VH-VL binders against q9nrl2r1430to1533. Designs and how they scored, part 33

Target 1, 104 residues: q9nrl2r1430to1533
Amino acid sequence: GGVHELSAFEQLVVELVRHDDSWPFLKLVSKIQVPDYYDIIKKPIALNIIREKVNKCEYKLASEFIDDIELMFSNCFEYNPRNTSEAKAGTRLQAFFHIQAQKL
Short names: E, the ipSAE of ESMFold2; O, the ipSAE of OpenDDE; V2, 0.75 times the mean of E and O plus 0.25 times the DockQ between their complexes.

## First folded at step 19 (VH-VL)

Design z10 (framework fv_ficlatuzumab; at its last look DockQ between E and O 0.90; V2 from the best seeds 0.86)
Fold by ESMFold2, look of step 19:
Structure z10 (fold): chain C 104 residues (1-104), chain A 124 residues (1-124), chain B 107 residues (1-107)
Amino acid sequence: as target 1 above (104 residues)
Amino acid sequence: QVQLVQPGAEVKKPGTSVKLSCKASGYTFTSYWMHWVRQAPGQGLEWIGEINPSDRYTNYNQKFQGRATLTVDKSTSTAYMELSSLRSEDTAVYYCARETYDESWPYYYYMDVWGQGTLLTVSS
Amino acid sequence: DIVMTQSPDSLAMSLGERVTLNCKASQSVSNYVSWYQQKPGQSPKLLIYGASNRETGVPDRFSGSGSATDFTLTISSVQAEDVADYHCQQSYSTPYTFGQGTKLEIK
């Protein structure tokens, strides 16, 4: 909670969005392009949605913010086999997130 | 037996281009990423880029953006690296390397099989 | 770009001695470091991935350790066939980068 934590959440989300490996996570997966995605992934989430939740002050604890980011990666690894471009991007972005999240 | 076969040498003039090949065998070509790495004589290793043969997604070292192009031919299990506007400093051994991965956490990716390399000489 | 700096640049060891090779990253790369052996006239061969995991078929005298910025490759009892250049490499962030190498010789 608090204004300081929301600024830190915003800074971290901006860093994630600017990372070269953010491309699979910027917006929700398209139902048209990936018709079975929502049959498999029950709690979809993406960086634009997380950023909106930060802007609306919807995170009360850092753990809630971290849980949404980790859910985003968990969804990626659940849907995408390890050799896919999405899973490899997710692996590198998650590693980046873990180092940057030490600031929280 | 996983194997990456590259031609031994190429000689080119400055300002021209080259397309280097890497023929894979002994594994499912589209299941593993391919990397290209070069080594100038007496120097260290330098990463050029990577390609996913399944979807042809690529990442390049910014140093080579606009000059390097990675492609694959799935029907022949062959990866290609094209380098344009050649300069004398492009003289190096060029390796292809297969990247494998762990199935279990922690999820590491690593280059487990390398070709023998192609010596590219760029000389007037 | 993340700079990987190896030390020493070269060393000469007697057979059976313990060898320690160092690699330092210019920023944290977590555990995403691999080590490669390159014998004279040959292509690189993977030894270690994920800082400490030995690749299949690599002799158990080779071990890796470290995290964040400081990494080591240890050869517990050096053999004649270990004469090579050794390279560390980070795969945390593209472009992937290699150290300049350490040349190991037998004296």
Scores: ipSAE 0.799, ipTM 0.926, lowest interface PAE 0.8, mean pLDDT 93
Fold by OpenDDE, look of step 19:
Structure z10 (fold): chain C 104 residues (1-104), chain A 124 residues (1-124), chain B 107 residues (1-107)
Amino acid sequence: as target 1 above (104 residues)
Amino acid sequence: QVQLVQPGAEVKKPGTSVKLSCKASGYTFTSYWMHWVRQAPGQGLEWIGEINPSDRYTNYNQKFQGRATLTVDKSTSTAYMELSSLRSEDTAVYYCARETYDESWPYYYYMDVWGQGTLLTVSS
Amino acid sequence: DIVMTQSPDSLAMSLGERVTLNCKASQSVSNYVSWYQQKPGQSPKLLIYGASNRETGVPDRFSGSGSATDFTLTISSVQAEDVADYHCQQSYSTPYTFGQGTKLEIK
C-alpha cells in the first residue's frame, strides 16, 4: 500500500491497542498458561504481530490487513465460549474495528 | 424458573456503606454475566457495572470507580454490589440483571432477566 | 461516554394507533441497541436486542429498527397494556448507557 494506507493502518492499530477491550489481543497466548491453545488455533496472531507487519510494510492491500485483524477475532471466538471475558471483550473490540475499518 | 431475588429496601445515612444482594436461581450462575443498574426517583436507568461470575472479571462505570465493588458468591449463587461513601444522590432503586447472548454472529449480549430491585434511601 | 437521547419525552396515543419512539446515539453504536419496557412500579423488561431482534414472548406489534446513530421502536397498534416507560440502551462500549426514557400513555 501507499503511504496513506500505511498511516491509516498504523493509526487503526494504535486505536485498537488503546481500546479498553484490547487486553486479550495485545500479544500471543501463552502456551504455558493455555497448554491446548496451539493444538486448536493453527494461525495464531495478535495486535503486536500485526503492528510489526504494518511497520515492515508487509500489507500491500487493505484487505490483507483486515484479514489479519479478522483472523485475530476468529481465533478468539473459536477458542473461547461466548460467556468468557475474552470473547465478550473481543465482541466489543470487533464492533469498534468494523466501524473504524470503514475509513480504510 | 429463572429469577433474581433482591431485598425490598435499605436505609442508610450519608457517608456510610451498603452491600446489596442479588440471589440467582433457575440457571447456572457462573454461565452468565451479572449487571447492576440503578434508577433515581422519576429518572432514567444508569449502568453501574458488570461482573463475570466465573472468573470475577469486572467493568465499572467510571462514575462509580473506586466507590462501587461488585462481587459474587458462587456457593450461594449470589451477586453483591457494595457502594461506599453514600450520598443523598445515591437514593434510587438498584437492579441486578442477568445478561444472556444470542448463539450466532454478530454476538449480541442483552439483559433478559431483572430482579425486582432494592430501594436504597440515603438520608440524614 | 456515549449519550443516548430519546424522543419524545412523553406522548399520549389512542388505542390502535401506530407509535414510534426514537433513540439517537452521540456516535455510532453499530446495531448494539436494546429496548426495555418498564411499567409503573415494575422492573424493566427486555423487548428488543441488537436493534431489531424481538425477545421471545414479546408481542409481534413491537419492532425495532435502525443502525449507527438512529434507532426506533415501533408499536404497530398500541394496546392498553402498553402504557409504560420505554428505555433504549447501547451495549457497543462501556460504560453502557441508557436514554432518559419515553413515557407512553393512552388517551
Scores: ipSAE 0.907, ipTM 0.956, lowest interface PAE 0.5, mean pLDDT 96
ESMFold2 (binder alone), look of step 19: mean pLDDT 93; pTM 0.949
ESMFold2, look of step 20: ipSAE 0.785; ipTM 0.925
ESMFold2 (binder alone), look of step 20: mean pLDDT 93; pTM 0.946
OpenDDE, look of step 20: ipSAE 0.907; ipTM 0.956

Design z11 (framework fv_ficlatuzumab; at its last look DockQ between E and O 0.90; V2 from the best seeds 0.85)
Fold by OpenDDE, look of step 19:
Structure z11 (fold): chain C 104 residues (1-104), chain A 124 residues (1-124), chain B 107 residues (1-107)
Amino acid sequence: as target 1 above (104 residues)
Amino acid sequence: QVQLVQPGAEVKKPGTSVKLSCKASGYTFTSYWMHWVRQAPGQGLEWIGEINPSDSYTNYNQKFQGRATLTVDKSTSTAYMELSSLRSEDTAVYYCARETYDESWPYYYYMDVWGQGTLLTVSS
Amino acid sequence: DIVMTQSPDSLAMSLGERVTLNCKASQSVSNYVSWYQQKPGQSPKLLIYGASNRETGVPDRFSGSGSATDFTLTISSVQAEDVADYHCQQSYKTPYTFGQGTKLEIK
């Protein structure tokens, strides 16, 4: 049920945050450090925001949770060329997520 | 043509340090990650670490954490691997390898060009 | 660390035979596996990336398959120039890890 799903989402977010390649995704991108980021990315999201939504029980379906995680990766690949450290980290983290998400 | 050039051999004593070089040519040096991999005599390949020449971001095999240091010189398109506190077990051929990528999802990264390797011999 | 185990350690085949090399991961690595060929006294050469994508310039007789934990490199008709060590590698997670290698010889 809902409680079981919330626990699963919470655990998966914990595992994503603990992953070595999570550093680009822990918090929203700084507008000061990357001035043009929010001109390009219209739906910014990060793991801390997703964790907050989980804690507030805002995800009623696993598909909603998965959509936010995929949005996070989509934003990364939209803004960062493939050879950037952020994009490479995102590639490995997304691969990890896809395996873990099969358990949902 | 894309090439990675490495010195042929180095001889060191235990407890000393060595800094191996890898000179890249034929492509934009800062646009591709560089990896270091070694191979002891008659053994398999062992990953040491990776470096992004554009921002010098690195990841290391924990086995070498604290002993291996990866750096780059953009002006000469050269990658370096320094290994300290050398042991006889560090005797191996050390390769640098360029990592490229495909343009489509799921975005694979793979080592497509390798240097000829440097034979490091550590002996008293 | 993810352990990659290759099998067999070595094999000798006749010219024209089908060769199958196996690589097993200690955990799922999705399809982030590459295969390299290393001839005696030479550097490794990339054959396959992403488990099943053949690198440009690699002969059609080489093919890769598999996902999750079990991967295979196949040579449809082995040639004399295929004598080499073959290495599998996962790039799913750092540290990247290689199998111990398989030595292919011709009878």
Scores: ipSAE 0.909, ipTM 0.957, lowest interface PAE 0.5, mean pLDDT 96
Fold by ESMFold2, look of step 19:
Structure z11 (fold): chain C 104 residues (1-104), chain A 124 residues (1-124), chain B 107 residues (1-107)
Amino acid sequence: as target 1 above (104 residues)
Amino acid sequence: QVQLVQPGAEVKKPGTSVKLSCKASGYTFTSYWMHWVRQAPGQGLEWIGEINPSDSYTNYNQKFQGRATLTVDKSTSTAYMELSSLRSEDTAVYYCARETYDESWPYYYYMDVWGQGTLLTVSS
Amino acid sequence: DIVMTQSPDSLAMSLGERVTLNCKASQSVSNYVSWYQQKPGQSPKLLIYGASNRETGVPDRFSGSGSATDFTLTISSVQAEDVADYHCQQSYKTPYTFGQGTKLEIK
């Protein structure tokens, strides 16, 4: 939790947002566009929410930040079959995240 | 049996366009992504892009963005790659390749079936 | 773009020898590497995916290893039908990129 650690969380979130495969994860899924999403996914999370939590200093441990990012991916894989564009984007973005997270 | 059939050859003049076809059979066309890869004479393989036939979502190698267009026709199980503003350096064999995936962890995607390729020759 | 560099560019081997082909990525690609065999006049054929997983029907003399930046395709006992170009490819980040290839011949 120090200032340096919060800067690292912000930098990683920025890198995730800039990644070409971030598009399914930028904001929470719309219930109007995807009516059954919130029946299946009980702990929704997205990059904009994670970024806000970083800005508000809500993460006390790096593991808490990592857990939210991994929750974001596990939600994607739970809801979306493997052949969907969302699942493939999630697979590539998660691979990128795992390499970048080594720096935390 | 999974099969991707491409015409053997096309000849075009510089400045024109070509639309290459890839006819799929033996599997559910909309369940697998399709990739396009080319190989210039005596050179390596170059990725052009990918398309998800179920929703037509595409990604392109930026080298080809604006010139290459990937499309599908679900009713005929056929993928297409259109290349515009042809130049002599576009002379190559153009392959389509199906991408399959693992249903469970670890989640890999990989190109398991390739067409025989179409030789595109661009010359005056 | 991620550059995949293969070595050697070519080699000639005696039947039954162990062959090691190398592929190096310009940055980490985790284990998202595939290997393809391309026999003269033919399209590529998948051998290995996920760095080390052998595709169905590929002889067990082919094996892959590596992670991050350094990857190896090994042929434990080269056969005459193994004469081909071999390409590594990363699928970690678009655009997907291939190595320049390694040409394997029999002496």
Scores: ipSAE 0.758, ipTM 0.918, lowest interface PAE 1.0, mean pLDDT 93
ESMFold2 (binder alone), look of step 19: mean pLDDT 93; pTM 0.948

Design z12 (framework fv_ficlatuzumab; at its last look DockQ between E and O 0.90; V2 from the best seeds 0.84)
Fold by OpenDDE, look of step 19:
Structure z12 (fold): chain C 104 residues (1-104), chain A 124 residues (1-124), chain B 107 residues (1-107)
Amino acid sequence: as target 1 above (104 residues)
Amino acid sequence: QVQLVQPGAEVKKPGTSVKLSCKASGYTFTDYWMHWVRQAPGQGLEWIGEINPSDSYTNYNQKFQGRATLTVDKSTSTAYMELSSLRSEDTAVYYCARETYDESWPYYYYMDVWGQGTLLTVSS
Amino acid sequence: DIVMTQSPDSLAMSLGERVTLNCKASQTVSNYVSWYQQKPGQSPKLLIYGASNRETGVPDRFSGSGSATDFTLTISSVQAEDVADYHCQQSYSTPYTFGQGTKLEIK
């Protein structure tokens, strides 16, 4: 049910945050450090935002939760070339997510 | 021609440090991650760490954390691995290897070019 | 750390035979497995990446398969020049880890 799904989402977010390659995704990108980021990325999202949505029970379906996580990775790969540290970290973290998401 | 050039051999005493070099040519040095891998005599390969030459971001095998240091010199397209507090078990061939990637998702990264390796002998 | 275990440790085959090398991961590594060939006195050479993608220039007789924990490198018809050690490697998570290697000889 809803409570079980909510717990599963919460646990998965915890595991993503604890992953060694989560550092590019913990918080929204700084407009000061990356001035053009929000000119390119129109739907910014990060793990702290997703965690907040989980805590507020905003996800009614697993697909909604998965969509936000995939959006997070999509934003990373849209802005960062593949040879960047952020993109490589994102690749490994997304691989981890895809395995864990099978349990949802 | 893409190639990585390493010195042939180094001999060190236990407790000392060594800094191995890997000179890259034939490609844009800063566009590809560089890995270091070693192989003890008659044994398998062991991953030491990786470095992004563009920003010097590094990841290390915890086994070598605090003892191995990866650096790059962009002006000479050279990668370095320094290993301190050398032990006899550090005797091995040390390879540098360029990592490339495929163009499509899911974005595999893989080591496509290897140096010939440097034989490090640690003995009293 | 993820442990990669190869089997067998060594094998001797006749020319033209089908060779199967196995690599097992201690946990799922999705498809993030590469295979390398290392001839005596040489550095490793990439054969397969992403479990089943053959590197450019690698002969068609080499193929990779598998996912999750079980991976296989196959040589459809072994040749004399295929005498080497073969290494599997996972790049699913750091630290990257290799198998202990399989030694392939010709009878």
Scores: ipSAE 0.907, ipTM 0.956, lowest interface PAE 0.5, mean pLDDT 96
Fold by ESMFold2, look of step 19:
Structure z12 (fold): chain C 104 residues (1-104), chain A 124 residues (1-124), chain B 107 residues (1-107)
Amino acid sequence: as target 1 above (104 residues)
Amino acid sequence: QVQLVQPGAEVKKPGTSVKLSCKASGYTFTDYWMHWVRQAPGQGLEWIGEINPSDSYTNYNQKFQGRATLTVDKSTSTAYMELSSLRSEDTAVYYCARETYDESWPYYYYMDVWGQGTLLTVSS
Amino acid sequence: DIVMTQSPDSLAMSLGERVTLNCKASQTVSNYVSWYQQKPGQSPKLLIYGASNRETGVPDRFSGSGSATDFTLTISSVQAEDVADYHCQQSYSTPYTFGQGTKLEIK
């Protein structure tokens, strides 16, 4: 979409990064520190990558942006059991995202 | 039977510290988060913080940052809350509460089991 | 911090009456609200989570509803054992916060 949509995507990504529960999602998971992660997660993504895609105007529709953010959460819940610190952070950040995404 | 056991009472002077305990039994201690909540006499409930016993990850209410420390001992299935620089306003009942969760959508987390509480009295 | 405001502060009801307790959040908390019962001298006991889900063992006369900012706990037919303080709590955002409580008494 339009210039207003791209500004809204950037604003939302900034709010996600600032959220206290963003820590599992800031960068791609380290293959060295978590060797099996990429055996399980085939479409890795993180907030730094999504932010770069917004900066490069790679999202043509709001649905494409939303899909990448939802993929980020889906990867978290696929890899991490629900009682982990990562999954609980993801649950709260996703709830925040769903409220903010209503503004798009 | 899931159970959280806390000592009944503690009495401390202002300016000192206290370390309150919460002994868990009847479940796998590291599978569930532990919360700490206090209640001053005649007042409402106030959340202090949470800890994941598996990795010791914590979140604190900012009111208690720098004064409260949550820890666990996995070998004894015991959670601890240490509160420093005590003052009379810290007089309250301190509860531990286990948080459980749903594995299926929607993914709720909720405090299903509470200890009986420790009455901390700070006076002199 | 998200403020949870309960109303009324207290009420006295006759046995068998329908009771509605209200809780209002200072901003949207989606449906991440729990309700607790606290009988005199006891620790809180979970009644409702996720705004409307009844905890195991809680009588079906207790029900919860609401979303976003406005939540209710309803007791369809009050019984003597329901004398307690009732607290709402949001778990949408840390710090988790509780309402000030509503005291329920029997006339």
Scores: ipSAE 0.741, ipTM 0.916, lowest interface PAE 1.1, mean pLDDT 93
ESMFold2 (binder alone), look of step 19: mean pLDDT 93; pTM 0.946

## First folded at step 20 (VH-VL; framework fv_ficlatuzumab)

Design ko1 (at its last look DockQ between E and O 0.07; V2 from the best seeds 0.00; counts 0 for: pae E 14.1 > 2, placed apart)
Fold by ESMFold2, look of step 20:
Structure ko1 (fold): chain C 104 residues (1-104), chain A 124 residues (1-124), chain B 107 residues (1-107)
Amino acid sequence: as target 1 above (104 residues)
Amino acid sequence: QVQLVQPGAEVKKPGTSVKLSCKASGYTFTSYSMHWVRQAPGQGLEWIGEINPSDRSTNYNQKFQGRATLTVDKSTSTAYMELSSLRSEDTAVYYCARSTYDESWPSYSYMDVWGQGTLLTVSS
Amino acid sequence: DIVMTQSPDSLAMSLGERVTLNCKASQSVSNYVSWYQQKPGQSPKLLIYGASNRETGVPDRFSGSGSATDFTLTISSVQAEDVADYHCQQSSSTPYTFGQGTKLEIK
C-alpha cells in the first residue's frame, strides 16, 4: 500500500541485505555459472529484484511483498540440498525474516 | 576432464619480464574466471589477480598493480600472466586456478581446479 | 586487506585421530571461505567451499564449519595420505587472501 508501508518494505529489504547470510540471495543466479538452475527454478527472484520492485512501487499489498521473499527462500530450498551452505544460509535468513516481518 | 596445463619452469634475469601461460581444457573456457596465485619457496599462497575470459575484465591485488597483466586468448583457451620488472623476490611457483565468477552468487569465487604451477627463478 | 590467521602452524597426529584446523579472519567474511589441501610437491586441491560444502571426490572424513570470522576444518579420522599443508582462503573481498597454512604430519 501507502507510503509508510512501502518504507517498511524498504527497511526490511535493507535489513535482509545487511544480514551475514544474504550472500546467496543478493542477485539472480547466473545461467552461465549454474546452467541447470533455470531448468529447475521457473520463477527466479533475488533481493536486488525485490528492492527494485519496492522502488518502483510494484507491491500493492504486503502479501505480495512477503510472497516474493518467501519465493526466494523456497527457490533456494528447492535447488539446494539441505546440507549445503546455501540452504543453511537460507534457513537462517528466513528465520530472521520471519522475526522482522512479524514486528511489522 | 578439466585440466589447466602450465610450463614447468622459467629462468629470468632481474629487470626483465615473463609471460606465463595456462592452457585450459575440458570445460567452457569463458564460463569460469581464471586466477593467478604464487607461492615463494617455503611460504604461503599469495593471490595475484583474476580475469573473466568472457569480457576480459580483471581484478588485481594492489601489490602487483602496474607489474602484472592478465590476458586471455579465447581461441586457444589459454590464460596469460605477464610480470614485468622482475626481482629476486619474484622467485616462486606461479599457479593458475579457475573459479566461478558471478555477481549473483559471490561465494562461487572458490578455486576448484589448479594448474601444476610454473617455477619462476629470478637470479643474476 | 583481510588477514587470515591459521592455527596451529603445524601438528603431528597419530593415524585415526580427529584433527581440527582453525582459520580466523580479521573481519567478517560471511561464508566465503574455502579450504585447500597441498601435498608435498603438488599444487593445492580444493577440499571445502562456502565454509562447509565438500568438493566432489573429497572423502567424507573432511568437513568444514564456521561463519563470519571463525572457521574450522575437521578430519574425523586422519589417514596417512592426509599428510599435507592445509590453507584457508577468503573470497568475500579482494584481494583474496590465504592463511599462512597448517602443516599436518603423521607421527
Scores: ipSAE 0.000, ipTM 0.585, lowest interface PAE 14.1, mean pLDDT 87
Fold by OpenDDE, look of step 20:
Structure ko1 (fold): chain C 104 residues (1-104), chain A 124 residues (1-124), chain B 107 residues (1-107)
Amino acid sequence: as target 1 above (104 residues)
Amino acid sequence: QVQLVQPGAEVKKPGTSVKLSCKASGYTFTSYSMHWVRQAPGQGLEWIGEINPSDRSTNYNQKFQGRATLTVDKSTSTAYMELSSLRSEDTAVYYCARSTYDESWPSYSYMDVWGQGTLLTVSS
Amino acid sequence: DIVMTQSPDSLAMSLGERVTLNCKASQSVSNYVSWYQQKPGQSPKLLIYGASNRETGVPDRFSGSGSATDFTLTISSVQAEDVADYHCQQSSSTPYTFGQGTKLEIK
């Protein structure tokens, strides 16, 4: 994307990372602590990875950026039951993201 | 519990071959690449190669000049490293270690689980 | 092949001191650097991946930084259980290569 779009992606990632409910998403899930995670989740992704992609200008379209963020949440909801802290945090963070994404 | 189990030790004569095993458990064997790394006494770590158990694709350190052969047995979740034409310099602890394989992130190859290592002694 | 050079080869620190371990790549490896801790008689343990990402379960006193060719592992306040060899590794290109290691001891 353009310079303005890149800046918007960067800012959005910063806001997501700083959000109180970002803790499940900051880094990839530990394979040691969650041995079956990567047996279930085939396209793992986290905010630090998305940040790197933004920094490398790998997103040509806003839709590509949004797709990765949605994938991140999808992975969370696929692995975590709805009543878990991770899923609840994800629900709140996703709602926040949807509001912010309207600016893209 | 994720675990990689290796035999404790092997003793071989120069010129012979050895086939080391690494049995994986506690995870889907084909979802992770398996690396082999060795460590000579008092030395650093040296990467030998990796194998993707799903398609059996391999990458080797050319230093071994084809002496190393990586294989897997999916039915037993076991990885193997065969090293031929053994020499005294091959004396080392040989580790297997898993890493995530992702075509979208091929460079994200860090080794999060290691076997206990097999001590290979090559001597006359 | 990409050469990873660690410094120093060894160091002895007092408990509670800040420890800085360096790793230099012969060419740019972006942020594809991992740090491993190896205690005597044990297998290596992953500490840091992607240059600055602390593996889950690793104490907060461990941190990684750097990009391209210069990388650092820092222990903000060294503890007795931190006595070990520390290895850096690049995963930017094959063959993957390790540094020669740094031995950390407590005075």
Scores: ipSAE 0.000, ipTM 0.638, lowest interface PAE 13.6, mean pLDDT 91
ESMFold2 (binder alone), look of step 20: mean pLDDT 92; pTM 0.942

